VHH binders against Profilin-1 (pfn-1). Designs and how they scored, part 102

Target 1, 132 residues: Profilin-1 (pfn-1), of Caenorhabditis elegans (q9xw16)
Amino acid sequence: MSGWNAYIDTMTAAAPSIKRCAIVGAADGSVWARTEADNVFKASEEELKTFVALFNDVTQVPAKGADIEGVHYVVPRTEESLIFGKKENTGFFAVKTKSAVLIAVYEGPNEVAAQVRKAVESMQTYLNNAGY
Below, E stands for the ipSAE of ESMFold2; O stands for the ipSAE of OpenDDE; V2 stands for 0.75 times the mean of E and O plus 0.25 times the DockQ between their complexes.

## First folded at step 20 (VHH)

Design wj7 (from wj1 with S106N; framework vhh_6fv0_2; at its last look DockQ between E and O 0.93; V2 from the best seeds 0.86)
Fold by ESMFold2, look of step 21:
Structure wj7 (fold): chain B 132 residues (1-132), chain A 123 residues (1-123)
Amino acid sequence: as target 1 above (132 residues)
Amino acid sequence: QVQLQESGGGLVQPGGSLRLSCAASGFTFSTYDMYWVRQAPEKGLEWVSTISYTGSNTYYKDSVKGRFTVSRDNAKNTLYLQMNSLKPEDAAQYYCAKWYDIFTGNFGEFGSRGQGTQVTVSS
């Protein structure tokens, strides 16, 4: 049961400018694990359900943007299994695995964003290889 | 272009302290999260600590938490690792790096690391 929480810990350690992150179910946005305590990831159930559904057709996301934690992000770029959202000096990377969506909210310059993306994609690959 | 130079290693007794420094140049140090990684001869690369680009978020391998403190001085382009209560298991070559992939256990293409500094702990 602690396995999913360990992935949250590993992701924040891998990219320390991640402010909040979560692992949610790809089908329904259910929270499998998230940052807690002083860095609680506070997306609502309805918001997460809407958010993960964006992966049903990522090509339509740039036109409308994305909301997470009540914050609206411009989505300048998507890839087959990745959505990048940006608002001022903050942003998120979200990637889809076989069963989950990994969401990492960060603050920092483009160099930090690249480090966050690499960490999230490494975890994406690890989970996909493990069957998740 | 990227240059990282570790220093401050040496021989200490168990329970001793060392302060490692990492002088950075050739990139905008203040816009990168930074990593401390170590390697003992009988082990592969082992993540030790990470610190965010502002210094506000720090993380540690469980076995060093409470004994090691990572910090940075962006005005001096320098990364630090204060190591207290050193144990024989901490003996290793210590590297600072611009990137370390904790999931794959390697420095990756973006990673530049220094030559390392040796920490030896013996009774």
Scores: ipSAE 0.772, ipTM 0.885, lowest interface PAE 0.8, mean pLDDT 91
Fold by OpenDDE, look of step 20:
Formats: structure tokens, C-alpha cells, sequence
Structure wj7 (fold): chain B 132 residues (1-132), chain A 123 residues (1-123)
């Protein structure tokens, strides 16, 4: 197991309602680690390249939404280093660190979404402090 | 207000078993992922287990895998932790929580917890 796979395991343990998640390069969307087996994160390289580029101007993202794994999400909220997408009882949180983008796709009610956000943001802080 | 009340702790010999319970009230229990956390003497808080809001996904600290089982009854607003093959190093005060930051070891603003329940393992 790579070091980045350990972070995937930690994130899913921190927020068990995460269905799939990935750690990708902020510059090019290259996959550093992702959930596998029954919960394979399925976003293509081309899709991820487009996705990470959204962070270049997050203010435009709510108007056009965001696509992950071939699914289109509305984007009710963006912050400088955060994109929140939603579709029915599913959604995603994407956060940007110094060098990476963390993407977590979840399923559940709004209360669970809040827990997922906190877990992803906690990892964001941890990785930033570690220099990543 | 949010209330969590742990119970089921006690004194057991190594190799023994305990079943912890956590009674929840003051919030919609069935819509929250839940956590078990413990604190041993002279040690910091450490994550033990997490269970999704439906109970479909469970995760465990490596040192308790195969010995501990987390479960929940959403109709009873109760969280459980079955602890088998207990070891001296499992001795700790055990807490349940709505949220726990496993990166920092803090309950944070989501961290409502009860008084905890004491688990002692000794021959």
C-alpha cells in the first residue's frame, strides 16, 4: 500500500458514508490514490484534468456545475479551496491542498454531508501542514 | 439538547468480553455516522471504530480488528460495541460521539460525548 492509499483509508474511516474518494494532483488531475474494489472511483483522467481546473476560478463553477464519474452535479457552494456538489441524496466535496485535490463522493442526508465535509477538510488541513 | 450515555463497561480478565451501549437523544440518531473513541490512562484519545448512519459500513482501528464489532439499532437510538478477546491494552474510558476528528484526536464542535464507560482488563 502506497502512502497515499493510507490517506484514502483514513478518510473513509473518518467518514464512512463516503462511497468513493480519490487524491489527485492539483496541477494535472493525475490519480495518486483512490478507493478500489467494490467502491472504485471511476473518474477518467480527462475528466479529472477538467475537474481540478475548476479551482482556477471557483466563482464560475456554481453557474455551470461539475462532473464527476460521468455524473453532473449542481454546485450550491464554493470557497477558495472547496467545491460542494449535490445531486438528490448524493454529493461530493472536493478540497484543494497545496499540491493535491481531495474528492469524496458520498450518499446520505444533509447531516451526513456535514460530517463528510468536516472529515475532508480535516484531511485538507493535515496534508497542508505536512507540506502537501 | 444532544445527549449520549455510554454503559456496559466493567472489570474483566484477559480474554473476556464486554458489550458497550450508547443511548442517544436530542438529535436524529439515524442520520449520523457514529464513532467509538477511548482514552487510556496517561494516553491521549484514540479512535476505535466508526459506523455509517445505516450501519452498512464499519471501520476499525487495526489493533481491534477481528475482536471488536460495532453495530447500531436506529429504532432504539442505540450504538453498540461488542468487545471480545479483551487485552490489557484495551483498558480505557470508552466514549461514543457524533463526530471525531481522527487527524487531531479532537471531538470538535460536533463532539458531543457522555461521561464514558470504564473498561478494565486485569487478571
Amino acid sequence: as target 1 above (132 residues)
Amino acid sequence: QVQLQESGGGLVQPGGSLRLSCAASGFTFSTYDMYWVRQAPEKGLEWVSTISYTGSNTYYKDSVKGRFTVSRDNAKNTLYLQMNSLKPEDAAQYYCAKWYDIFTGNFGEFGSRGQGTQVTVSS
Scores: ipSAE 0.904, ipTM 0.943, lowest interface PAE 0.5, mean pLDDT 95
ESMFold2, look of step 20: ipSAE 0.762; ipTM 0.888
ESMFold2 (binder alone), look of step 20: mean pLDDT 84; pTM 0.845
ESMFold2 (binder alone), look of step 21: mean pLDDT 83; pTM 0.841
OpenDDE, look of step 21: ipSAE 0.892; ipTM 0.937

Design wj8 (from wj2 with D111G; framework vhh_6fv0_2; at its last fold request DockQ between E and O 0.89; V2 from the best seeds 0.86)
Fold by ESMFold2, fold request of step 22:
Structure wj8 (fold): chain B 132 residues (1-132), chain A 123 residues (1-123)
Amino acid sequence: as target 1 above (132 residues)
Amino acid sequence: QVQLQESGGGLVQPGGSLRLSCAASGFTFSTYDMYWVRQAPEKGLEWVSTISYTGSNTYYKDSVKGRFTVSRDNAKNTLYLQMNSLKPEDAAQYYCAKWYDIFTGSFGEMGSRGQGTQVTVSS
């Protein structure tokens, strides 16, 4: 959807160390929008379906980790609507809204990770307030 | 304590150029993405540009793209904004910031930005 692409553009501008990001349907992992061109967010439909289902019980995620784009991440902790995955100098933040999951894959130190988290959570709040 | 000090503002004719600098201290500059934000008189804050902690990714508000260039020198703990082809609409107080929330249009907590430097564009 063209409107959703504007959210991708805003998220990458808001946290420029995001390497790739996507907005996917919370129920089935269908891609509503994603980074394209030089940094395509590349996850299969099957992988995304499995990924968004992690939010059905976030308490189980730290024990098993999470996979996205064929990469396995350690999940040190979760919040009810947030999953943080880490692998070396890269990581992801994923947050759930009413209808969607926002996924941002970043590269950088912990200070950058904190900036990425703030950007993703701000967009989460914005979408929830808009009914999504 | 976090300190950001902008400089390089001034009065310039339309079509002119200015180079803003932002000297950073009190934090590890090279581990933070950085932001340029401006505020025109009687207007709200407006995002201008962002740059990743390495300098490898840069983003610009549409109205300045192609005219402004953000850069950083991590060895000097300095952020720059080269502003070319300046227009009256670019006149504002320019801030460098350690954080700016594009979604809410606000800076973060205390110490997230400098004092600003004034850019005036007048015939």
Scores: ipSAE 0.786, ipTM 0.895, lowest interface PAE 0.9, mean pLDDT 91
Fold by OpenDDE, fold request of step 22:
Structure wj8 (fold): chain B 132 residues (1-132), chain A 123 residues (1-123)
Amino acid sequence: as target 1 above (132 residues)
Amino acid sequence: QVQLQESGGGLVQPGGSLRLSCAASGFTFSTYDMYWVRQAPEKGLEWVSTISYTGSNTYYKDSVKGRFTVSRDNAKNTLYLQMNSLKPEDAAQYYCAKWYDIFTGSFGEMGSRGQGTQVTVSS
């Protein structure tokens, strides 16, 4: 496995309520690493290309929502480098680094969501400091 | 007030076993992923294990895989860590927490760890 798989392992260990996650290129949505086996992150390359492009203008995302793995999520709000969505007891956090987008899909209550966000943001900071 | 109280530590010989418990109160235990973290003498904090809020997903530090098992009883607001085949390098103060940042090696403001329980492994 690539070096990026190690980050997938770390992120899932940091927030065990993450169901699936991926690290993709910020420019084109290409998959660098993703959860596999029973927790395969199933977003297509085309879908990811569209998704990462949302970061070009995050202000428009709440109005239209976001799609991941064929699932449509409501996006209550966005930040410059953060897009998050909710659907019933599930949701996602996506953060943009210098060159990547980290996507984590989770299931659980709001308290768990807060933990997942912390994990994703922590990795964001780590990667940014590393130049990625 | 959030309270976490670890117990079950003690002195064991190499190859021995201990079962740690963490009694939680002051928050909705069943809605939080939980963490075990340890600190050996003159070493920094070290992540040991995490468990999802339902207990369905568990993760372990590589050095403890196959020897340690994390579990929880949400009805009792209790987190557990079964430690088998203990090694001298497992000796540490063990903490449970609502959060631990694996990247920074810190509990942060979300972590409300207890006083910890001491695990000593010696012949």
Scores: ipSAE 0.922, ipTM 0.956, lowest interface PAE 0.5, mean pLDDT 96
ESMFold2, look of step 20: ipSAE 0.765; ipTM 0.888
ESMFold2 (binder alone), look of step 20: mean pLDDT 84; pTM 0.851
OpenDDE, look of step 20: ipSAE 0.916; ipTM 0.952
ESMFold2, look of step 21: ipSAE 0.768; ipTM 0.892
ESMFold2 (binder alone), look of step 21: mean pLDDT 84; pTM 0.852
OpenDDE, look of step 21: ipSAE 0.920; ipTM 0.955
ESMFold2, fold request of step 22: ipSAE 0.769, 0.777; ipTM 0.889, 0.892
ESMFold2 (binder alone), fold request of step 22: mean pLDDT 82, 82, 82; pTM 0.830, 0.829, 0.831
OpenDDE, fold request of step 22: ipSAE 0.920, 0.921; ipTM 0.955, 0.956

## First folded at step 21 (VHH)

Design uk1 (from ui11 with K107P; framework vhh_7pa5_2; at its last read DockQ between E and O 0.88; V2 from the best seeds 0.88)
Fold by OpenDDE, last read:
Structure uk1 (fold): chain B 132 residues (1-132), chain A 123 residues (1-123)
Amino acid sequence: as target 1 above (132 residues)
Amino acid sequence: QVQLVESGGGMVQPGGSLRLSCAASGFTFSSYAMSWVRRAPGKGPEWVSYISGSGKSTHYADSVKGRFTISRDNAKNTLYLQMNSLKPEDTALYYCAVGGPQPPPLPGETQHWGQGTQVTVSS
């Protein structure tokens, strides 16, 4: 579809446990790219606007959790540019770049989380170095 | 298959106006932000503007802020760029693209832009 789709494909290839993935604008939550078809990322623009705003003050997120695709996740902790959550055998990693937020929703045992995190953080680093 | 067809370009004098259109197909248009990018002679691509899927949020490069207006008609799967107060520096091939500011192509990847529409601003 676009140049951003290659970034989606790269992350999903790096971590097969990722079920859905999206790249959205950090400023407004607008969808730039996402997984489609059977793995369509389903979050609305309004929900994503709220989600990306969490990065304005990540310290408050653990207290209230985070919602993605209508699912509420517990957020154990946050970092300046990292929000991650868990729900049963699912979870998400969201990282913020200079202009975007990368969101990966995964399914599997806790052991798969490390690979998902590595995938999104690697992309975060790449994009930041490229000025995005 | 994603298709993007730009139109509306032309030659205008400085201070003139043009309205570009981009006809989109092959994907759920309203679900994605859309961008305009341009390539001036001898320069790399420059992001110009993007608009959210709903059209409620717009963003502009500093170089065009206050002069250009991005809009969309989701019922027509069409993206627009109203360009006012055009300057010679705005001369470029203009492309529409899916998403926000366009990232660099990853190794082995190519850009997925249409043929573009030429905008020439000169006296």
Scores: ipSAE 0.931, ipTM 0.958, lowest interface PAE 0.4, mean pLDDT 96
Fold by ESMFold2, last read:
Structure uk1 (fold): chain B 132 residues (1-132), chain A 123 residues (1-123)
Amino acid sequence: as target 1 above (132 residues)
Amino acid sequence: QVQLVESGGGMVQPGGSLRLSCAASGFTFSSYAMSWVRRAPGKGPEWVSYISGSGKSTHYADSVKGRFTISRDNAKNTLYLQMNSLKPEDTALYYCAVGGPQPPPLPGETQHWGQGTQVTVSS
């Protein structure tokens, strides 16, 4: 479907706790690739436009939280190019590159969060090293 | 399975116009951004333009801004590229692709392209 699908597949294979995943344009939130079928990533284009704009000033995000797939997450931590959200036994990691935002939604206790973060950051690093 | 079929290429004089089409099937077309990419003779792929799933957001490479217009008809599952003021350097095989600008291939990944449609701009 998309050369970006290989990135989706790599992240979901590296961190099985990832249940849904997407790669979206950093400029506009447009969907470049996402999990489909039984695990469709179902955020709207409008929601994703708002979501990627959070990276314009990550320091304000912990006070506001973040919305993805119609779910509101508390954001306990951000870094310049990373947003981590939590809601009960689910969470997300989102990382930004020059061109894209990679979003992984996972289920499980905090102990699996490191695996999810590593999976998305590995792809972020690969893209950054390639100038993307 | 995802299928993308490009058409509308041809030979045209400098300053002329062509309209490319990309017929899409096997996925929810309106949910995804779509790109045009071109390969000039002996060159690697060059991203040309992308349009968001809804069609509300468009983006262009500097080399084509003001001359090319990307559009889509989600009812027909079709992506378009209107190419005006064509130059010899626009000569290339043109492909459509799902998503924004194509990513670098992952280690061990083979990049997959369709047949494309040839655009030749010469006098």
Scores: ipSAE 0.826, ipTM 0.908, lowest interface PAE 0.7, mean pLDDT 92
ESMFold2, look of step 21: ipSAE 0.814; ipTM 0.905
ESMFold2 (binder alone), look of step 21: mean pLDDT 82; pTM 0.827
OpenDDE, look of step 21: ipSAE 0.907; ipTM 0.945
ESMFold2, fold request of step 22: ipSAE 0.806, 0.825, 0.823; ipTM 0.897, 0.909, 0.906
ESMFold2 (binder alone), fold request of step 22: mean pLDDT 80, 80, 79; pTM 0.801, 0.806, 0.793
OpenDDE, fold request of step 22: ipSAE 0.930, 0.931, 0.926; ipTM 0.958, 0.958, 0.954
ESMFold2, last read: ipSAE 0.818, 0.819; ipTM 0.902, 0.906
ESMFold2 (binder alone), last read: mean pLDDT 79, 79, 80; pTM 0.802, 0.793, 0.806
OpenDDE, last read: ipSAE 0.931, 0.929; ipTM 0.958, 0.957

Design uk10 (from ui11 with Q102I; framework vhh_7pa5_2; at its last fold request DockQ between E and O 0.80; V2 from the best seeds 0.85)
Fold by ESMFold2, fold request of step 22:
Structure uk10 (fold): chain B 132 residues (1-132), chain A 123 residues (1-123)
Amino acid sequence: as target 1 above (132 residues)
Amino acid sequence: QVQLVESGGGMVQPGGSLRLSCAASGFTFSSYAMSWVRRAPGKGPEWVSYISGSGKSTHYADSVKGRFTISRDNAKNTLYLQMNSLKPEDTALYYCAVGGPIPPPLKGETQHWGQGTQVTVSS
């Protein structure tokens, strides 16, 4: 079992509205851990490589939007290490650390979105403090 | 249940070579990055290398770059580490793991390691 699965479990427990999530390598989009079974995070390695490259220049992302699991999201704004997107009653938050990108896909209203952001940013902070 | 079984270790002289294998079962092997990790006597775990699920992307710790080559055969659910130009400091118990570099442990988490395969580089 991946030791990164504990990070998946921590995020989904902290924000139950997260339907799928993954931890991927920031350099190549490789999957280190993801939700599985009934909640499989199904983005391809090729799609994830394109996605993590968005962090190379986040200022370009609001104009383009972002694709995850074959779904196109509008990206209202970005921060240096945070991209989030919205589509209908769903959305995602993605945060970057030195080595990894943490991605959470959720369903629900705006109140839910704040919980999801807090969950992924908490893990981002923990990894940053550990040099990751 | 995810299972990872390492093999191919042994005793070798400095400058020698060994090829480690890791047989994987209980999960979709080709979907995940895989790592080699080593633990030298009296030291904590040290990440060595990882390879992406497809095998298209590889990464190495500075200490092994140019000497070790990670690879995988997704049809056989097997991960490999070709170790060349071995040095005494490569002496360690080698483990394979799912994912990229070793994550920092979360509160209440215990690191779970298999048996590993011993590599001893001496004389």
Scores: ipSAE 0.808, ipTM 0.898, lowest interface PAE 0.8, mean pLDDT 91
Fold by OpenDDE, fold request of step 22:
Parts: C-alpha cells; sequence; structure tokens
Structure uk10 (fold): chain B 132 residues (1-132), chain A 123 residues (1-123)
C-alpha cells in the first residue's frame, strides 16, 4: 500500500530470519511502511521517535541499550549510521539514511545476524546512492 | 483493498486558496504517515508534504512551506491539505499516498494513489 513496501519485501526476502521490519522517518519516527499480517511491526510512534533520536549520538547507546516494540535490547556497539541490539535469541539492526531509518527485527542465533545486517545495509546503500 | 480518494480541487486565481481532502480505507490509517504528492503537466511526481500517523509531526517541501498545511482526522480516515497563497506553479494533479516522501524506484514498487484531484491556478 506504500511505495516503501517494496523495500520491506526486499529486505525480508534477503534475510529470512527477519520477523518484522519497518521504514520510518528519521526526523519523527513516523511509519512509512512495515511488515503486516502475521508479522506486524508494533512499535508505537512515540517509541520510534525516541529510537530514531538515538542516532543523534550513537556513542551513548551501548551504555543504555535500545527499546523496540516494548523489548529492551543490549547494544554491544554502534556505528555512525548503524545501531544493532541483542536479546537472547533475537536482535535488531537499524540503519539510518538521510531521511529514513530502516529497522529489522530478527530471530535466531548470532550466526544469522550477518545476513540481516547485509540486507539492511544493502538497502541503506541503495537509498544513500539515490540521495534519500 | 487500499483505497485513496482525493477531492477538493478546482480553478482559482493566483493568491487564492483551496482545501483538498483524501478519504482513505483498507488499512489502519492512524498507523501510517500520509503524504500529498503532485504531478504538474510534463513533469514527474513531486512530494509536497507528509504528516505522521498521530498528526503531531508535519513536513513540507520547500516549494510549499509557509503556504500549505497538512492535517488529518484519524477518526474519519481523512487527510487534508490547506493550500493558501496559490501560485501558477502549483497547478497539478494532487494525490494522497501512504508513507513519507516518494521512495526511489525499486523493482516491485507499488504506488497506491487515487484518481487525483486537479488544481489549476490561473489568472
Amino acid sequence: as target 1 above (132 residues)
Amino acid sequence: QVQLVESGGGMVQPGGSLRLSCAASGFTFSSYAMSWVRRAPGKGPEWVSYISGSGKSTHYADSVKGRFTISRDNAKNTLYLQMNSLKPEDTALYYCAVGGPIPPPLKGETQHWGQGTQVTVSS
């Protein structure tokens, strides 16, 4: 229903361990597209607003962690445009572009994380090259 | 099935005002940002404005900033665009869309726009 759904579909196809994902506005956490049906991404706008604000200073995020969909994740490390977290057999990758934040929540052992990261970073690169 | 129906367009003189409406159905309206986009004759689509799901955040293209106001009524599943100080260059078909700015083209891309509503600004 959104032109951004194609991006959701691309990421989920590239990494089957992704359970839920969303594309949100970097400025306000507004939802532009998200997984639906059996895998609805459930983060509230208020939570997402807080989350996207973490990119203002990623160096502080490992000390406090990050919350998505009411779940608290430990954040081992961050990069300028990348925040990722872990919780038991789950985790997330979030990448920031000029205008958007792409969030992918996955389930599985740590070994699946590489594929999820590649999926979201691939889309990040695509959007960056397009000026988004 | 997602449906978007735009209305409220018309012909006005420069400096005039119009208020567009978009009736949305087939999805959880309040969960998504909504946008207005427009297509002028002979030009590609241009993003105009978007508003967050709650309506608390609004964003505008530089070309319309200070003149247009986007708003929404989630109880009515309706998106609005108040257009003031209209200029001839605002002449276009106006569409509402789910999400923020228009994404780059991608294989499998699906844009769900309505029929559009014509806005003509002319002396």
Scores: ipSAE 0.929, ipTM 0.956, lowest interface PAE 0.4, mean pLDDT 95
ESMFold2, look of step 21: ipSAE 0.783; ipTM 0.889
ESMFold2 (binder alone), look of step 21: mean pLDDT 79; pTM 0.801
OpenDDE, look of step 21: ipSAE 0.914; ipTM 0.949
ESMFold2, fold request of step 22: ipSAE 0.743, 0.779; ipTM 0.874, 0.886
ESMFold2 (binder alone), fold request of step 22: mean pLDDT 79, 79, 79; pTM 0.799, 0.800, 0.798
OpenDDE, fold request of step 22: ipSAE 0.928, 0.925; ipTM 0.955, 0.954

Design uk14 (from uj19 with K107P; framework vhh_7pa5_2; at its last fold request DockQ between E and O 0.83; V2 from the best seeds 0.86)
Fold by OpenDDE, fold request of step 22:
Structure uk14 (fold): chain B 132 residues (1-132), chain A 123 residues (1-123)
Amino acid sequence: as target 1 above (132 residues)
Amino acid sequence: QVQLVESGGGMVQPGGSLRLSCAASGFTFSSYAMSWVRRAPGKGPEWVSYISGSGKSTHYADSVKGRFTISRDNAKNTLYLQMNSLKPEDTALYYCAVGGPQPPPLPGEHQHWGQGTQVTVSS
């Protein structure tokens, strides 16, 4: 579909526990690419706008958590360009690049989280190095 | 299969105007941001503008800000680019693309743009 879809596919291939994934604009939360079909990433544009704005001050996020696809996640901690959350056997990793936010929602035991993080951070590094 | 068909290009004098269109099909148009990208002779692709799925947010490269306006009609699955005050430097093949600024193609991948529409600004 889009050049960005290859990036989605790369992340999902690297971490099979990723159930849904999206690449959105860091400035406005607009969807640039997302998983489709049975794994459609369903966050609304408005919700994503709110979500990406969390990166403006990540230090406040653990106190209030984060919402994705109508699901509220507890955010244990944040980093400058990383927000991750947990809810039962699910969670998400969101990383910010120069122009985008990569969001991966995963399902499984806590042990799978490391692989998901690695996948999105690897892509983050790649995109940053490419100027995106 | 995603299809993008650009149109509306042409030759104009400096200061002239053109309105480009991009007919999209093969995906849920309104769910995605859309971009215009251009490629000038001998240069790499340059991102021009993108608009969110709903059309509520727009973004422009500094080189076209104030002169170009991106818009969309989701009912018609069509993306537009109104280009005013055209300059010779705007001469390029213009493409529409899904998403925001377009990333480099990954190995084995290709660009997913249309055939493009030629814009030539010359006196």
Scores: ipSAE 0.930, ipTM 0.958, lowest interface PAE 0.4, mean pLDDT 96
Fold by ESMFold2, fold request of step 22:
Structure uk14 (fold): chain B 132 residues (1-132), chain A 123 residues (1-123)
Amino acid sequence: as target 1 above (132 residues)
Amino acid sequence: QVQLVESGGGMVQPGGSLRLSCAASGFTFSSYAMSWVRRAPGKGPEWVSYISGSGKSTHYADSVKGRFTISRDNAKNTLYLQMNSLKPEDTALYYCAVGGPQPPPLPGEHQHWGQGTQVTVSS
């Protein structure tokens, strides 16, 4: 069993507005864990490889936006290791660690976005402290 | 129900070769990266290698780079590790796992490993 599934479960429990979630390799976008069944996270390896490469220069991302699961998001602003995307009543937060990128796709008004960001960043912090 | 069954281990002389297999079932094998992990006597788990779901991207620990080759056959739901130029330091129980390098466990988390396959490299 993948130990990354516990990270998926922790994020979705902490922020119920998260509808789909994935953990992918920072080097290649390969899927290490994701939500499944009725809430399957479906993005191609090609799309995920392009997506994780956005972290190579986050300053370029607001001009282009970002694609995940075939959906185009506007990216209002980025931080060194965080990308926030919006489309209508949905959005995503993605954070990068040394080894991985954690992606959470949520639904709901802006009031829930802070909960989603906190959930993803707490796992990022835990991984960073462990050298991941 | 996810099942991973390792096989192909054995006893070999230094410099020998072995090919490990991991039969996977209960999930969409081709969608996930897969890893090999080993546990030497008296030591904790050490990540060895991972391969992307499509097989296009491979990664290795420095200790095995150039000697081990990870591969997969998505039609057979099988992961492989070709181990060449084996050294006594490679002696371990080898396990396969879903995903890349396993993360630090969260509090209260139980790690569940299969039986593994023993590789013993000795003169």
Scores: ipSAE 0.822, ipTM 0.906, lowest interface PAE 0.7, mean pLDDT 91
ESMFold2, look of step 21: ipSAE 0.805; ipTM 0.900
ESMFold2 (binder alone), look of step 21: mean pLDDT 82; pTM 0.827
OpenDDE, look of step 21: ipSAE 0.899; ipTM 0.940
ESMFold2, fold request of step 22: ipSAE 0.819, 0.820; ipTM 0.905, 0.906
ESMFold2 (binder alone), fold request of step 22: mean pLDDT 81, 80, 79; pTM 0.824, 0.808, 0.802
OpenDDE, fold request of step 22: ipSAE 0.929, 0.925; ipTM 0.958, 0.954

